# Designs tried in a protein design chat: VH-VL binders against Protein Skeletor, isoforms B/C (Skel). Part 4

Target 1, 133 residues: Protein Skeletor, isoforms B/C (Skel), of Drosophila melanogaster (Fruit fly) (q9vgy6r287to419)
Amino acid sequence: LAFEVRWAVAGESIVVQLVAKLEPNHYMSFGISPNKNISQMIGADAVVAWVDPQTGNGFATDYFLEGKAQCSGGRGACPDTKISEKTNSIRLLNAAMVNGYSIVTYQRSLAATDRLDLPISITGAESVVWAIG
Below, E stands for the ipSAE of ESMFold2; O stands for the ipSAE of OpenDDE; V2 stands for 0.75 times the mean of E and O plus 0.25 times the DockQ between their complexes.

## First folded at step 1 (VH-VL)

Design i2 (framework fv_ifinatamab)
Fold by ESMFold2-Fast, scan of step 1:
Structure i2 (fold): chain C 133 residues (1-133), chain A 124 residues (1-124), chain B 106 residues (1-106)
Amino acid sequence: as target 1 above (133 residues)
Amino acid sequence: QVQLVQSGAEVKKPGSSVKVSCKASGGTFSSYAMHWVRQAPGQGLEWMGYIIPIFGTAKYNEKFKGRVTITADESTSTAYMELSSLRSEDTAVYYCARGTYTKVDFGYDAFDIWGQGTLVTVSS
Amino acid sequence: EIVLTQSPATLSLSPGERATLSCRASSSVSYMHWYQQKPGQAPRPLIYDASNRATGIPARFSGSGSGTDFTLTISSLEPEDFAVYYCQQRSSYPLTFGQGTKVEIK
């Protein structure tokens, strides 16, 4: 199973590209950990992304991970944005399916638009978390 | 393959402005960062700034304080660098260079494609 | 801003000799890249992230170093390798380059 994450800081934004060979109806997730020395899912601000193989449409949604099993109104991850048109901090840039790999590229503000978002440091190493599901 | 083609050499008077173009062909223009770097005769490279066309986001080197403006036209796959209030010290070859905005193994966090350069001469 | 100092300014060597180029940063950098520039041409990427060769770059080119001290080595100079070499950091803004090391024929 191959999974790759690419990212770069550009001005006030970070751009992230997620690449994975996904099974049907699966997704990929990527986020930053609140603990710089230890990667952990709980407390991380994460994006869940996937590509619809029939339409080629991509999706990327911002989540705050309160726990693996529970959050208010959801399981495993809580939406940072309840109303995607107003408070979604994620901008989908590109989505493609190439040679069985799902590729999703998105942009996120370094200045959190939601109080649950975690700003990403541009001068140091960040602890990252990822999952395929 | 992606190629960057810049506008031709220019001779300008002190106090005027110059606008250099950089046209991308072959591949995706909008989702890559387009950087501008200059090189004065016999000297090293100096980073001026960049733009990410799809976002309209630009970032500048503070040394050019209010004199540089970088723009992009996605419909023509062309980036522009305009430098105003020209001085003789601005005489240089100006390069556009493609960098990605993702941090990956080679091709993404280094400048992987460069334009041929545009000589701008500022003289009275 | 991070200042990059390259040394020596000029290396005069013959084909077949080893070239060792230094790049020192005024503060710690995580990402150091190297470019080659020939007269009248745009810079060409050589090494990214201190030690990784760019696509199409021969094995005689190698990079090493971390923190503030970085080195570019050409194990056996070919005629096509006589050029100016620049280091560049992409760890913080503004992005900066070294002043260059010229490798020329003795």
Scores: ipSAE 0.006, ipTM 0.509, lowest interface PAE 14.1, mean pLDDT 73

Design i3 (framework fv_ifinatamab)
Fold by ESMFold2-Fast, scan of step 1:
Structure i3 (fold): chain C 133 residues (1-133), chain A 121 residues (1-121), chain B 106 residues (1-106)
Amino acid sequence: as target 1 above (133 residues)
Amino acid sequence: QVQLVQSGAEVKKPGSSVKVSCKASGGTFSSYAMHWVRQAPGQGLEWMGYIIPIFGTAKYNEKFKGRVTITADESTSTAYMELSSLRSEDTAVYYCATDYYEWGSDAFDIWGQGTLVTVSS
Amino acid sequence: EIVLTQSPATLSLSPGERATLSCRASSSVSYMHWYQQKPGQAPRPLIYDASNRATGIPARFSGSGSGTDFTLTISSLEPEDFAVYYCQQYSSYPYTFGQGTKVEIK
């Protein structure tokens, strides 16, 4: 299992759980693309989450990916990718590391447009993007 | 505008593997999905999978489960598609394609020239 | 998987005539694209998201439709328009293509 996403509607909000077997200093990302094209990362609203392996503390923050990214040589995050932190609408519920798996659970407000797109299909939705890195 | 250049034609025996390359130039490689699509002689197009180089994550058509592997090397701006356990039915032109065009475009707007892979005994 | 059925399989017309090509999906799709392919060449993007012309595509090409029924129209055929046309859904995995409609000279 490389990556799994679960979610449930909770009143006027949605609870999302991200599960992945991550190496130290790696993260999970889950978001919705504005053009509903999974291959277009620029302009996407994404949640970036990770668990500090030393402390067990979890993190979940929302970002807006903007501008063209160009990664020259090497690996890891593209240094020219523009990432802007949005007003924090994400509430971290819990975070854990179990058998090498990082598990981050968070809650966010469910907009009216999101209700029309529920449930969010990770395998087939063109408006959804995910990654581990 | 990005350009995609693929490796040359190959002839393989049944049961072997083939690895086709697709080198991107002239634009952003890392942040757009690189898709692989094949076309058997005289027939239609079939989607195989993609990779998003910046994240290193690939998605495959279940039809090729266990036989296809798509990888990317950001240092050379090159994507690869490896298909194993080749059968005669795998004889096809293999294309790489990306949706590089611009904001809001989601079509496969840039295609490689294609690589003919012939599987024969 | 979503199956795309194109009709007719072959359309024989003369330059100047109108061509209408159909693509039907086995279930509702949100993103339908059209490609043109000539012998020995890679497919060329023509229409994306049902009705938007790709860069450099002449105004004689137009797309329409939603749900399960989509149409590609060429208002007045030019000699260079005789080719095979494929529809493609970009809504669910695996992404699928229609079998193609060949537009040939009468």
Scores: ipSAE 0.005, ipTM 0.498, lowest interface PAE 14.9, mean pLDDT 72

Design i4 (framework fv_ifinatamab)
Fold by ESMFold2-Fast, scan of step 1:
Structure i4 (fold): chain C 133 residues (1-133), chain A 124 residues (1-124), chain B 106 residues (1-106)
Amino acid sequence: as target 1 above (133 residues)
Amino acid sequence: QVQLVQSGAEVKKPGSSVKVSCKASGYTFTGYYMHWVRQAPGQGLEWMGYINPNSGGTKYNEKFKGRVTITADESTSTAYMELSSLRSEDTAVYYCARDLGDSYFYPSGYMDVWGQGTLVTVSS
Amino acid sequence: EIVLTQSPATLSLSPGERATLSCRASSSVSYMHWYQQKPGQAPRPLIYDASNRATGIPARFSGSGSGTDFTLTISSLEPEDFAVYYCQQRSSYPLTFGQGTKVEIK
């Protein structure tokens, strides 16, 4: 399939694996929304990941958009918005390319409240957000 | 010209509830998360929670243990914070503040525009 | 929750002097925000994501740091800079603020 997400809770942390057929210089994204809106790109812990096909090096980083003015259509960033990165929130465990698929596995710590809100599946009570770009 | 205007000061009895309003103007209300922060006299700032006016989704600081409810009325561009079962320790200035982050993505946690504050006094 | 500890609690300085304010987090944080508050007023945004000045903030204000140790510096105090300063983390919920550092006239 175009995009697959796997995860497992291990004590105080969660391990997430993202799998997608990515074109060069493209990324994949996954997050869980604190407000349960599945039609929007809203995530409490959105991670952007990609794999460099030449080196096999993987990257996984938390991101958010800074909005300064309303965008027409509400799609994507306004000309005045910027992407800000937060680091030190996740640990890259593995990255690989297998049969054209980019595979990125990362780990992050869970707060007690996050554990209670985790979906049993990607169609659980919480909104799950994913994209390829 | 972005502005948040809050309702006026209130004096309440212990055990009652208070509902503070925050009217937004100069921007698209549904485009940004709205936070609520309070400050007891002579004390620091304490985050209470947020709402996404686009979805109605909320997140609360667990310290308020089911006493806080944040709502938004898109038609009037107004956010509300209701705190029930008031105690003298709830005497504080309550602020609404806009998150810089786009409501279609997770909030940035940075509050770039603040209301003037509403003093709520809880006394017998 | 992440606890932010600011030091010193009070800085007594004269106009023209350098002020250095510290904010230490109980756990590693990626980004720290700073606010200024004067008596009777709402907090004013100063610095976001550790080192970026908010619009209209003078160059004498600068932020630095990473991990658990962050600093706000005012290179040369002006009379209007005497106020309380708060740091705030956004790495996890609940969002938390430091207890504040008061910069007062000596």
Scores: ipSAE 0.000, ipTM 0.512, lowest interface PAE 15.5, mean pLDDT 74

Design i5 (framework fv_ifinatamab)
Fold by ESMFold2-Fast, scan of step 1:
Structure i5 (fold): chain C 133 residues (1-133), chain A 121 residues (1-121), chain B 106 residues (1-106)
Amino acid sequence: as target 1 above (133 residues)
Amino acid sequence: QVQLVQSGAEVKKPGSSVKVSCKASGYTFTGYYMHWVRQAPGQGLEWMGYINPNSGGTKYNEKFKGRVTITADESTSTAYMELSSLRSEDTAVYYCARSDDYYLEGYFDYWGQGTLVTVSS
Amino acid sequence: EIVLTQSPATLSLSPGERATLSCRASSSVSYMHWYQQKPGQAPRPLIYDASNRATGIPARFSGSGSGTDFTLTISSLEPEDFAVYYCQQYSSYPYTFGQGTKVEIK
């Protein structure tokens, strides 16, 4: 799988692990759909993450996704998507590069509504965006 | 019950600073963003900025950049807005307001009662 | 910044009449919210994300629109509905409010 998302609820927070085999200077993105029962990144909160291959240091930051398009896992061209940086609302827990895979683990707060919908909304790999990062 | 309770009215001299507090209760303080919005007498609403109490990260309206500082004390569930170099045109009611920027829409669902800051010599 | 223009500035109507308030954005908006404010009070959330009623808001209030044109409708005015109404965009920084529409008793 080119991109995996693993997650677990930890009290009032969610812990998310992103795994992808990234080209140097590329990042991975994971978003939560604002609509129930459909997968959508546009109009949702997203995390952009990467691992510096030289230092092994990880990065993760929170963005609003703007635009009218969705991306599937690298198949076909996606229309332009605007990403605006939000307050960094996440805590980086771990970052590693293993056998060419970038692994970033982070934690963020859950609202009450997220907790009620979590098993329906987040169930594995969603989408990935390749860009210079 | 969700409540946002603000500090009392202040009268300040031009050139001084003011620090308004907003004490939150009835919800998980670190789960929601806290915004500050002001309203000059007889005028409309103006967004000043926000803080995410979970990370301490802030965003400010450029109009106030360099003069406004928003902070949060997680241990007391209290947000603060400090405005420096006060001018007469800063006379306004200052509101704190809550939003959810993680998975929900960012509308201001609960507001404090407002704090009147009067800048006068 | 996105400028929100509300029209009309003032609506003078009688109880039982329909009120239609407009909010136009200078560029496309993904999240438009509406608030009601009465004298001496903090704003009250009314409609979020264009068309969803906030908790406790009566069915006579409805919102619609997308892109740059948004509308708030009050199907039959009650005495307590005479207030100032503000639209607010939550799509880009800085977040902005319209100048307000005052709904006043005729």
Scores: ipSAE 0.000, ipTM 0.517, lowest interface PAE 14.9, mean pLDDT 75

Design i6 (framework fv_ifinatamab)
Fold by ESMFold2-Fast, scan of step 1:
Structure i6 (fold): chain C 133 residues (1-133), chain A 123 residues (1-123), chain B 106 residues (1-106)
Amino acid sequence: as target 1 above (133 residues)
Amino acid sequence: QVQLVQSGAEVKKPGSSVKVSCKASGYTFTSYAMHWVRQAPGQGLEWMGYINPYSGGTKYNEKFKGRVTITADESTSTAYMELSSLRSEDTAVYYCARGEYTIVYESGTFDYWGQGTLVTVSS
Amino acid sequence: EIVLTQSPATLSLSPGERATLSCRASSSVSYMHWYQQKPGQAPRPLIYDASNRATGIPARFSGSGSGTDFTLTISSLEPEDFAVYYCQQYSSYPYTFGQGTKVEIK
């Protein structure tokens, strides 16, 4: 159940690859904490990604995390954290399942394209948040 | 058992707004996304956007940016689609449709549809 | 956005004949769905994820394809199958539909 993040800068964009061994109906989340000194999920600008185990198709979408709340009914991959989906600034490049690992690769601008997006700094420390759910 | 019932037909003037409702029953309202799709007379289907009633998260087709607002009321299991600044080109049947998975994990079709609401923009 | 082009626009056939409907995407898609719509009715889901039949859909309906080229086949048309068919991609926002193929009686 290890979680790995890889990234590379490509001009004005960053290419990010998320790798994790996921259970069915689970997802990966990776983002930047709004507080530079403390890692926290609530208020973070995050990407939620997963691979459908039946089809091998992948997903990556942009979220602003608002709080924690449980999903009623328990259907699908309903997360514990309340998520506000904003305009999608993410471009899915690839998704695969290899040796039990879900791999999702996406591209994002280094500068925000949505009001809720936080600019990604390639020089300077940012507090990072991640989750498997 | 699953049923989506929409509000009745409306006739609106150009420049006004319309708010169409979609009342869900027969399932847990917060467990599925609710999409909105329209169809102009004699034309094909056009996706407008969706809401996850549990998270309140929305996603809109950029073509309607600034004009469409989708909301949900959990207490009545009702989703709403409001379209403002109406033009004659907005004359269409508007459908609500349930997404099989939640907004976080969508891979299924729109499995249940409302009966449609005709919105006519004229004069 | 991804543009879906359906062909032919109209397919005139008799009951018992095979219908083959095409849907081509302007770029590669992973999720392609098919719907049937009869006059005055909401669309009815037929096929999801290219090849899986929706609940209650007869075996004469089948879907195939990947990437940019997808096909819906009705092996032997029944009277109730004369309708408009739409493909829909569910791979990227905005979700888009094809313009429809009308299957009409000859």
Scores: ipSAE 0.000, ipTM 0.498, lowest interface PAE 14.8, mean pLDDT 73

Design i7 (framework fv_ifinatamab; at its last look DockQ between E and O 0.04; V2 from the best seeds 0.00; counts 0 for: pae E 13.3 > 2, placed apart)
Fold by OpenDDE, look of step 2:
Structure i7 (fold): chain C 133 residues (1-133), chain A 119 residues (1-119), chain B 106 residues (1-106)
Amino acid sequence: as target 1 above (133 residues)
Amino acid sequence: QVQLVQSGAEVKKPGSSVKVSCKASGGTFSSYAMHWVRQAPGQGLEWMGYIIPIFGTAKYNEKFKGRVTITADESTSTAYMELSSLRSEDTAVYYCARGHYLRYSFDYWGQGTLVTVSS
Amino acid sequence: EIVLTQSPATLSLSPGERATLSCRASSSVSYMHWYQQKPGQAPRPLIYDASNRATGIPARFSGSGSGTDFTLTISSLEPEDFAVYYCQQYSSYPYTFGQGTKVEIK
């Protein structure tokens, strides 16, 4: 199992590319830890992404990981928009399935755009969270 | 190819307990939620609860009022559902179903375990 | 809990016909899924997140809807499509299923 994350800073935004060989309907997730020193899931600002192998359609959803439970009533590991309206700050740029590998490219601002986002520091070290569904 | 294999049929007396197992193979176990769903004869589906093995955290349908306990053994990729204080209305086929942690869908189901509660 | 009401209870159709199944929620639902169950078998995933076909599901199956109203459509019924279909919500605990719609051969 391999998970690769690529990124490039473009002005006030960052473009992120996630690559993994996913089983059907699996997801890959990558995000920013609320703790600069350690990878901490709770409180993380993450993106959940996957590719439909049949259609080639990609998905990148903005998540806030409030807890370890599945999302319910806006509590737990939830899409931002399920916690608060109009809080999606992830822009899907591209998605592809190549040789069984799911490739999802998305863009987000370096700065937090809402209360569910964590800023990304260019000059400082960041701790990240990641998972494969 | 993911497979969920459940333990065999059970016949129980009222007031007793039953523990059904669900062994996963061919895929990831720890990072998925293992749900339990039952179906009374000729009836619909009822969600009982789930566990996320890697976290050891479980959620339950409060309808069961603490009678249900869901556990998981990561070393054997096996989930368990124990239902206590059995009643006749607990007679049903019990299914385990693997669910995506963040996508919130069931993707694989066990073959089901018939639990019959009768005096 | 969120109550899901499916309609009709039974749908009698012939192969080749279009089937339209409804699922209505007592309150707004964030995630709606559909399952197919044949006699003596476990349910299998059909549609997830209202409109996404599960792996291996033919294109004749489609899902739509949002809020409280969701629909499963089978554009042209095949013999193997005659089964019971359940909707399920993940919006809130406890997760709940509809009572099912039986698609039977006319």
Scores: ipSAE 0.202, ipTM 0.771, lowest interface PAE 1.8, mean pLDDT 92
Fold by ESMFold2-Fast, scan of step 1:
Structure i7 (fold): chain C 133 residues (1-133), chain A 119 residues (1-119), chain B 106 residues (1-106)
Amino acid sequence: as target 1 above (133 residues)
Amino acid sequence: QVQLVQSGAEVKKPGSSVKVSCKASGGTFSSYAMHWVRQAPGQGLEWMGYIIPIFGTAKYNEKFKGRVTITADESTSTAYMELSSLRSEDTAVYYCARGHYLRYSFDYWGQGTLVTVSS
Amino acid sequence: EIVLTQSPATLSLSPGERATLSCRASSSVSYMHWYQQKPGQAPRPLIYDASNRATGIPARFSGSGSGTDFTLTISSLEPEDFAVYYCQQYSSYPYTFGQGTKVEIK
């Protein structure tokens, strides 16, 4: 049930580790809300991650959250790479299943490397968003 | 500027272990991956593994499974690679190298440490 | 593991000539990098992500390719360019290097 996010800045990059005890078809999500005063999923620049419990293989990908519905013609939650026709801006560093916990570590640029990515602030108070689903 | 400085050359007996250090200066130590790569005399390069110091998480090349341990001390900005059960074929120059997240490459390398395994 | 095959193993050329080095991967690679190594020295980053020059690398060095076929070109060899060159994939574990191409003076 617990969900933990650890992160650190490395120059122009951020390294993020997501930890949660997930059911087999569920995922973790973490991102920055476009509204600094309100945490919201819609409009957030988010990463969706999961670990296949059968293989131990991990996955992490950008999503542009325009709603809670799955992507259909650009509506709802859609992978950034589908919209922009560019490769995923997320690099998977490590993925593991430990005592039923899914652990996914990835990195991304602090600067917008894709038109759909929001710059990440390391100095101000930002609203973050997370979900298990 | 980022600089990686490694410990000096070592001569070891078969069956012993060796622990090589790599001290980083300049830039950020804790959040970059520190990799270890070796090169036997006259041979090519072989990746051994890495550690991300801030998380304490390490990944190893399966070829070295059970023999290699990579650790980091954030307080001294130093990474370590320990290789046990040494054999003559472990004679090599061992390099530490920093992984660059944005470029997905090894952007800074240590000078190398020669480890000679001989009876 | 992804096997990287470099060709030729040795390239004998004179200063001023063009050098073309090949690196072929056993499966598709998203991140291919090139390094230069001189005797007694650590590898020096040359090209990252197939085509981008590393800091301080002269314009005569260029990289190209995608998928399984990558090339490093030195447009006009200088005396300091005679060295061993390695390609390296950073796409899947374990990370692997090619066997190297030695560029030697004729």
Scores: ipSAE 0.008, ipTM 0.590, lowest interface PAE 8.3, mean pLDDT 76
Fold by ESMFold2, look of step 2:
Order: sequence, then C-alpha cells, then structure tokens
Structure i7 (fold): chain C 133 residues (1-133), chain A 119 residues (1-119), chain B 106 residues (1-106)
Amino acid sequence: as target 1 above (133 residues)
Amino acid sequence: QVQLVQSGAEVKKPGSSVKVSCKASGGTFSSYAMHWVRQAPGQGLEWMGYIIPIFGTAKYNEKFKGRVTITADESTSTAYMELSSLRSEDTAVYYCARGHYLRYSFDYWGQGTLVTVSS
Amino acid sequence: EIVLTQSPATLSLSPGERATLSCRASSSVSYMHWYQQKPGQAPRPLIYDASNRATGIPARFSGSGSGTDFTLTISSLEPEDFAVYYCQQYSSYPYTFGQGTKVEIK
C-alpha cells in the first residue's frame, strides 16, 4: 500500500498531486495536522480526493477533520472523527485511474483565508497528515 | 521488509568533506522521512537532520548549520548526507534511519558508516 | 533544545532482576521513544510514544511517564537484555537523545 504526494507553487497557488492504489469506494486525503499522533488527525485541515473507476471522474474537496471529544462516563457519545466541508478554491486539474492507481491533481489558492501551510515550509514531517479511507 | 544499506567506511583529512549514501529497499522510499544520526566512539546518539524525498526539503540540527547537506534520489531510492569542513570531532559512526510515517520513531536503521577524520 | 538526562549511567544486575531506567527532560515533552543498542549494532526501536512496544518487543519491556519524567522497566531481565538504552524526544527540533543507560551483567 503506497501513497505518494507531490506539490509545487504555481504563482499564487499550490498544485498538489495525490497518488494511491485505492480499494473501491475509498479515498485519499492530505493536509496539515495539528499534532504528530495519528489519533490526533482530528482537527486537521485536509483535501479529500478520489477517482470514480467507472466514469474516470475525479473529485477533490477541502474539508476540516473534527472530533467530538465529548464523552460522559455513562452516556453514549464518544470522540469521533467528523468531516466538515468548507468553502474553498480547490480546482481539480487532472484525474486518472491506471492499473488500480488513483491519481488526482488539484490546485489550491494561497489566499489569506484559504492558505494551507505545507509542513515542508513550516514544521517538517511531523506536522503532515494523510490517510486512505 | 525495509532495509537500509549504507556506503563503506571512509578515512578523511581535516577540512575535507564526506558523502555517505543510504540505499533503501523493500518499501516506499519517497514519502518517508530519512534521518541521519551519528555516534562518536564511546558516546551517545546525535540527530543531524532529515529529508522527505517527495518534498525535497531537508531539516537540519542547527549545530551542523552550513556543514551538512542531506539529499535524496528517488530514482535510486538513495539518501545522502554530506558533511563538509571535517574536524577530528566528526569521527563517528553515521547512521541513516527511517522515520515511521505516523509516530516518527526510527523504525529501520542502516548498518552504520564509520568516518574517521585523521591527519 | 530539550536535554534528556538518563539515570543511572550504569545499571549492574543479574538475569531475573527488575531494571528501572529513568529519562528526565529539561522541558515538557508529549512523547518519548526508547531504543536498545547492543555492541557493534545499530540501535533498534523498543518503545514508542512513551508506553507502546515496538513490533517484536517482548512483554517484559514497558514504558511510562509524561511531561518531563519517563521510565523504562524490564520486569525480569533476560541474558539478551544487557545493552545500552537510549531515550529520544521528537516533540521539538532538534530531536535529541539521552546519553544512555548501560545495563550490564553483574
């Protein structure tokens, strides 16, 4: 199981390419993590992407990954990862399915309200989050 | 199973440079941090820096600022550490180590490369 | 940078005895790793995130602690456990190691 990410600055935008061999109806995500623990992927700002193998259509949507973090000792709720879609400037540039690999390329604005700080420029490997689900 | 194989031992004069290689096999190379750690004779471990090959950006321990360069070649699955302006205090075993993608512990280590700085 | 101080420097014990190794950080850290190193070998992962055993590490090894104080415990020493043990923090740059605790046969 491989997951590859490439990126480059393109003017006032970042172009990102996600590549993974995905199970049917699964997705890949990439974003900035608030911490280095996988159990703390909750609270990450991420792009969720996939390719429909039947149509070849690609999808890339900006999400905020949240946890509920409210559990009582005897009540039913417990911490759950949840996804909140937000208004964004994500532009899908390319999508393909080749030999079971899903490939999605997207562009994201560096505008102040939509800026995504990549860990290479700020915090290094321990601040990057990615997942396949 | 991931394996890291390093280049052989080297003897260098003060003021010169050394470039140690670390070839990875048995897993994904590009998306994992490759760290460099050294150990002087009879001493503990010292972190030097890392690179994530797919991003191409390295992070360094400031102690070595200006003397260390860490690079990667994705086509050969090989990371490199170059240390310049060598001093006798740089005599050490140099290890490459792969960071775990989630917990960042050093899960796989190369066999080590002895660099001796002697004039 | 965060300085990690391990104690004791040397721990001389017999097989079957309990070993307790300490690692103290100069400032609070969220997570700590432990490594084992035998002569002529590279370090190997032992405990990650303070208390989780790495793959293939037997149950006699356990870790605990938070903040500035961390402990590695070997509940009943086996002959293969005599080695040097290092703690390592990963919460801030530069990543640092303790100076090591040598566990040796009495």
Scores: ipSAE 0.005, ipTM 0.517, lowest interface PAE 13.3, mean pLDDT 74
ESMFold2 (binder alone), look of step 2: mean pLDDT 92; pTM 0.940

Design p1 (framework fv_potravitug)
Fold by ESMFold2-Fast, scan of step 1:
Formats: structure tokens, C-alpha cells, sequence
Structure p1 (fold): chain C 133 residues (1-133), chain A 121 residues (1-121), chain B 108 residues (1-108)
């Protein structure tokens, strides 16, 4: 499935909108790779977002992803992708289902807010990661 | 409500290939990981591997060179093949369902009845 | 590979007593990926607790789980005759998924 990410800087924070056509109980993820030169899911500080299709309620949560390299085909994190200490340093702004697409908009600080968050640089190049699962 | 039924050969000779199948009844096949475990007589449980309904697999490294798991989505079945068996592969083999996403984690909530596999010369 | 150790290996108690079973991990395990299973001889394991503390559907409230990091506990508040079986802990946060060796709850 197609996955879109939109964002805008708003002062000391960034507003991010994630769009994807998700199956029930599936998620979309967007984050910053720990390696500036290589996009990688393992070790990334990522936001995991999804919309409950029964209630229309949206969710967005900060995760530090520790995964395995053997998902071969498909997308997203394997079920044994270990999520180390999760820290919710993001603010959910909006969530909606439109034409079968899940849309989640959230805000987070550009500076590290806890030990697992990676600083977001708006002046230098960044390696990003994304997934649907 | 969801039930797993498993079947396959119970008696094997060394060097043969073990083949077991697990069928899912009464529920959805999509969205789950389908998993195989084994338990040698008098010992603990060992995870063999898993498969997502799309065909993506993950195997226990100790068995990776000999194991393959496949799905037949139209029949709601998944199968285990273990090659080059020997006496150490004698165990009760179980299939199980795992609902696991990054946002929702359950343990293995539904299990097959088990199949005793004996490998003897 | 994360190694799980269970203690005691055998716990001898009488019906009506409280049972406390320990599971220790060789490395930190997120509580979200720790489960407890019950196994009657000759049968498949039955999920009791997932996410370290959540009871699975249909499991009586005498069963409870707790713990985090490397130390996890299963408590049975008042043993019933059918509870005198084997209990296993499992982690499914890291590949390979691993189980403890089991604790047998025996009638005194």
C-alpha cells in the first residue's frame, strides 16, 4: 500500500501527517534512522500510528524500535521487533478515515524530550525510516 | 470459537523430511502470525518458526537450515517441513496462532492438539 | 538468545493455598512480550497471561501476573484442584522466542 508523509515546522515543533490505507489493527510508522547515511528501522526512534476502524479513534505513540532483519517481503516490523521503553512525547492532533485511508496528524518537539528520542535537525540532512505493518 | 487442527506423519526414519499441516477453522486467517513449536518428551517447549498470512517467515536460528513453513491462504492452512530428521527431532509438535502487531500484543492464544513425531531407525 | 529461568522447579502446596511462581530473564524483556502458559500432561499449552499482567479470555481471576525488566511473577491466589499442573513463562519480544523450563505445581 501507498504511504505518504507530510510535515511542517511550527516553531520548536514539527507537525507530521501520515496517510496510508491500513487493514484492521495494522499500523504506519515514521521515524529517524540512528545512522545519518543509511535508512534503517532497527534502532530508529519512530512514531507508530493507526486508526481504530470501529471507533474512528486515532493513536500515535513514540517507540524505539529494536527489530530483526528477517521479514523478507511484506512491510513493517516483524512481530518480534522488540520495542524498548516506549515514551509518549507526541501530541495527537487529528485522526480520520477517508475513503479507506487512515490519516493521523501529530506534533512533536524538535529537541530530544527523553532518553530514547532522537533530535530532529531542520538544517542538516536526515535519514528517515517508514513502514506499514 | 477459533480451532486449529493439525495432521501429518507420526513415524519417521532418520534422514526423512517431517511434514505437518495445520488448518484454521471458525475464524479469520488474515492478520495473524501462524507459529510452530515442539516439545521433546520430558523437556520444555522450543519455538520453531512462524509465518504471516502473506508468506513472510521467521525461523529459530538453531533450525533455520532445515526448516521451511508455508501458507495456503485459500485453504486457511499452514505447513511445517523439517528436513534431515534424526532421533533428536522426536517431540510433540504444536501449531499456534499469534496476534502480534506493534500496537497490540497477545500471546499464543489458540493451539492445535499436538502431533507426536517419533524418529527411529 | 534470551534464557528464561523458572523457580521453584517444583512447588508442593495444598488446595486453597497461594502459589507464587518466578520467571527470570537473562536480559531485560519488555513486559508487553511476556506470557504465562498452563499445561496439563498430554495437552497443548493454554495461554493464561499475556503482556506480563493481562489475563487471557476465560481465565479465572485467581490468576494474576506482574513484573518488569528481568523479574516476572505468576500468582495463583487460591489453588483449585485443576491448577496442579505445569506452568511456563515465555518471551516473544526477541527472536528466537524462548520458554522457561517450567514450574510443576504439585499436591502436597
Amino acid sequence: as target 1 above (133 residues)
Amino acid sequence: QVQLQQWGAGLLKPSETLSLTCAVYGGSFSGYYWTWFRQPPGKGLEWIGEIYHSGSTNYNPSLRGRVSISVDTSKKQFSLKLRSVNAADTAVYYCARHYSTITVEYGMDVWGQGTLVTVSS
Amino acid sequence: EIVLTQSPGTLSLSPGERATLSCRASQSVSSSYLAWYQQTPGQAPRLLIYGASSRATGIPDRFSGSGSGTDFTLTISRLEPEDFVVYFCQQYGSSPFTFGPGTKVDIK
Scores: ipSAE 0.000, ipTM 0.512, lowest interface PAE 14.4, mean pLDDT 73

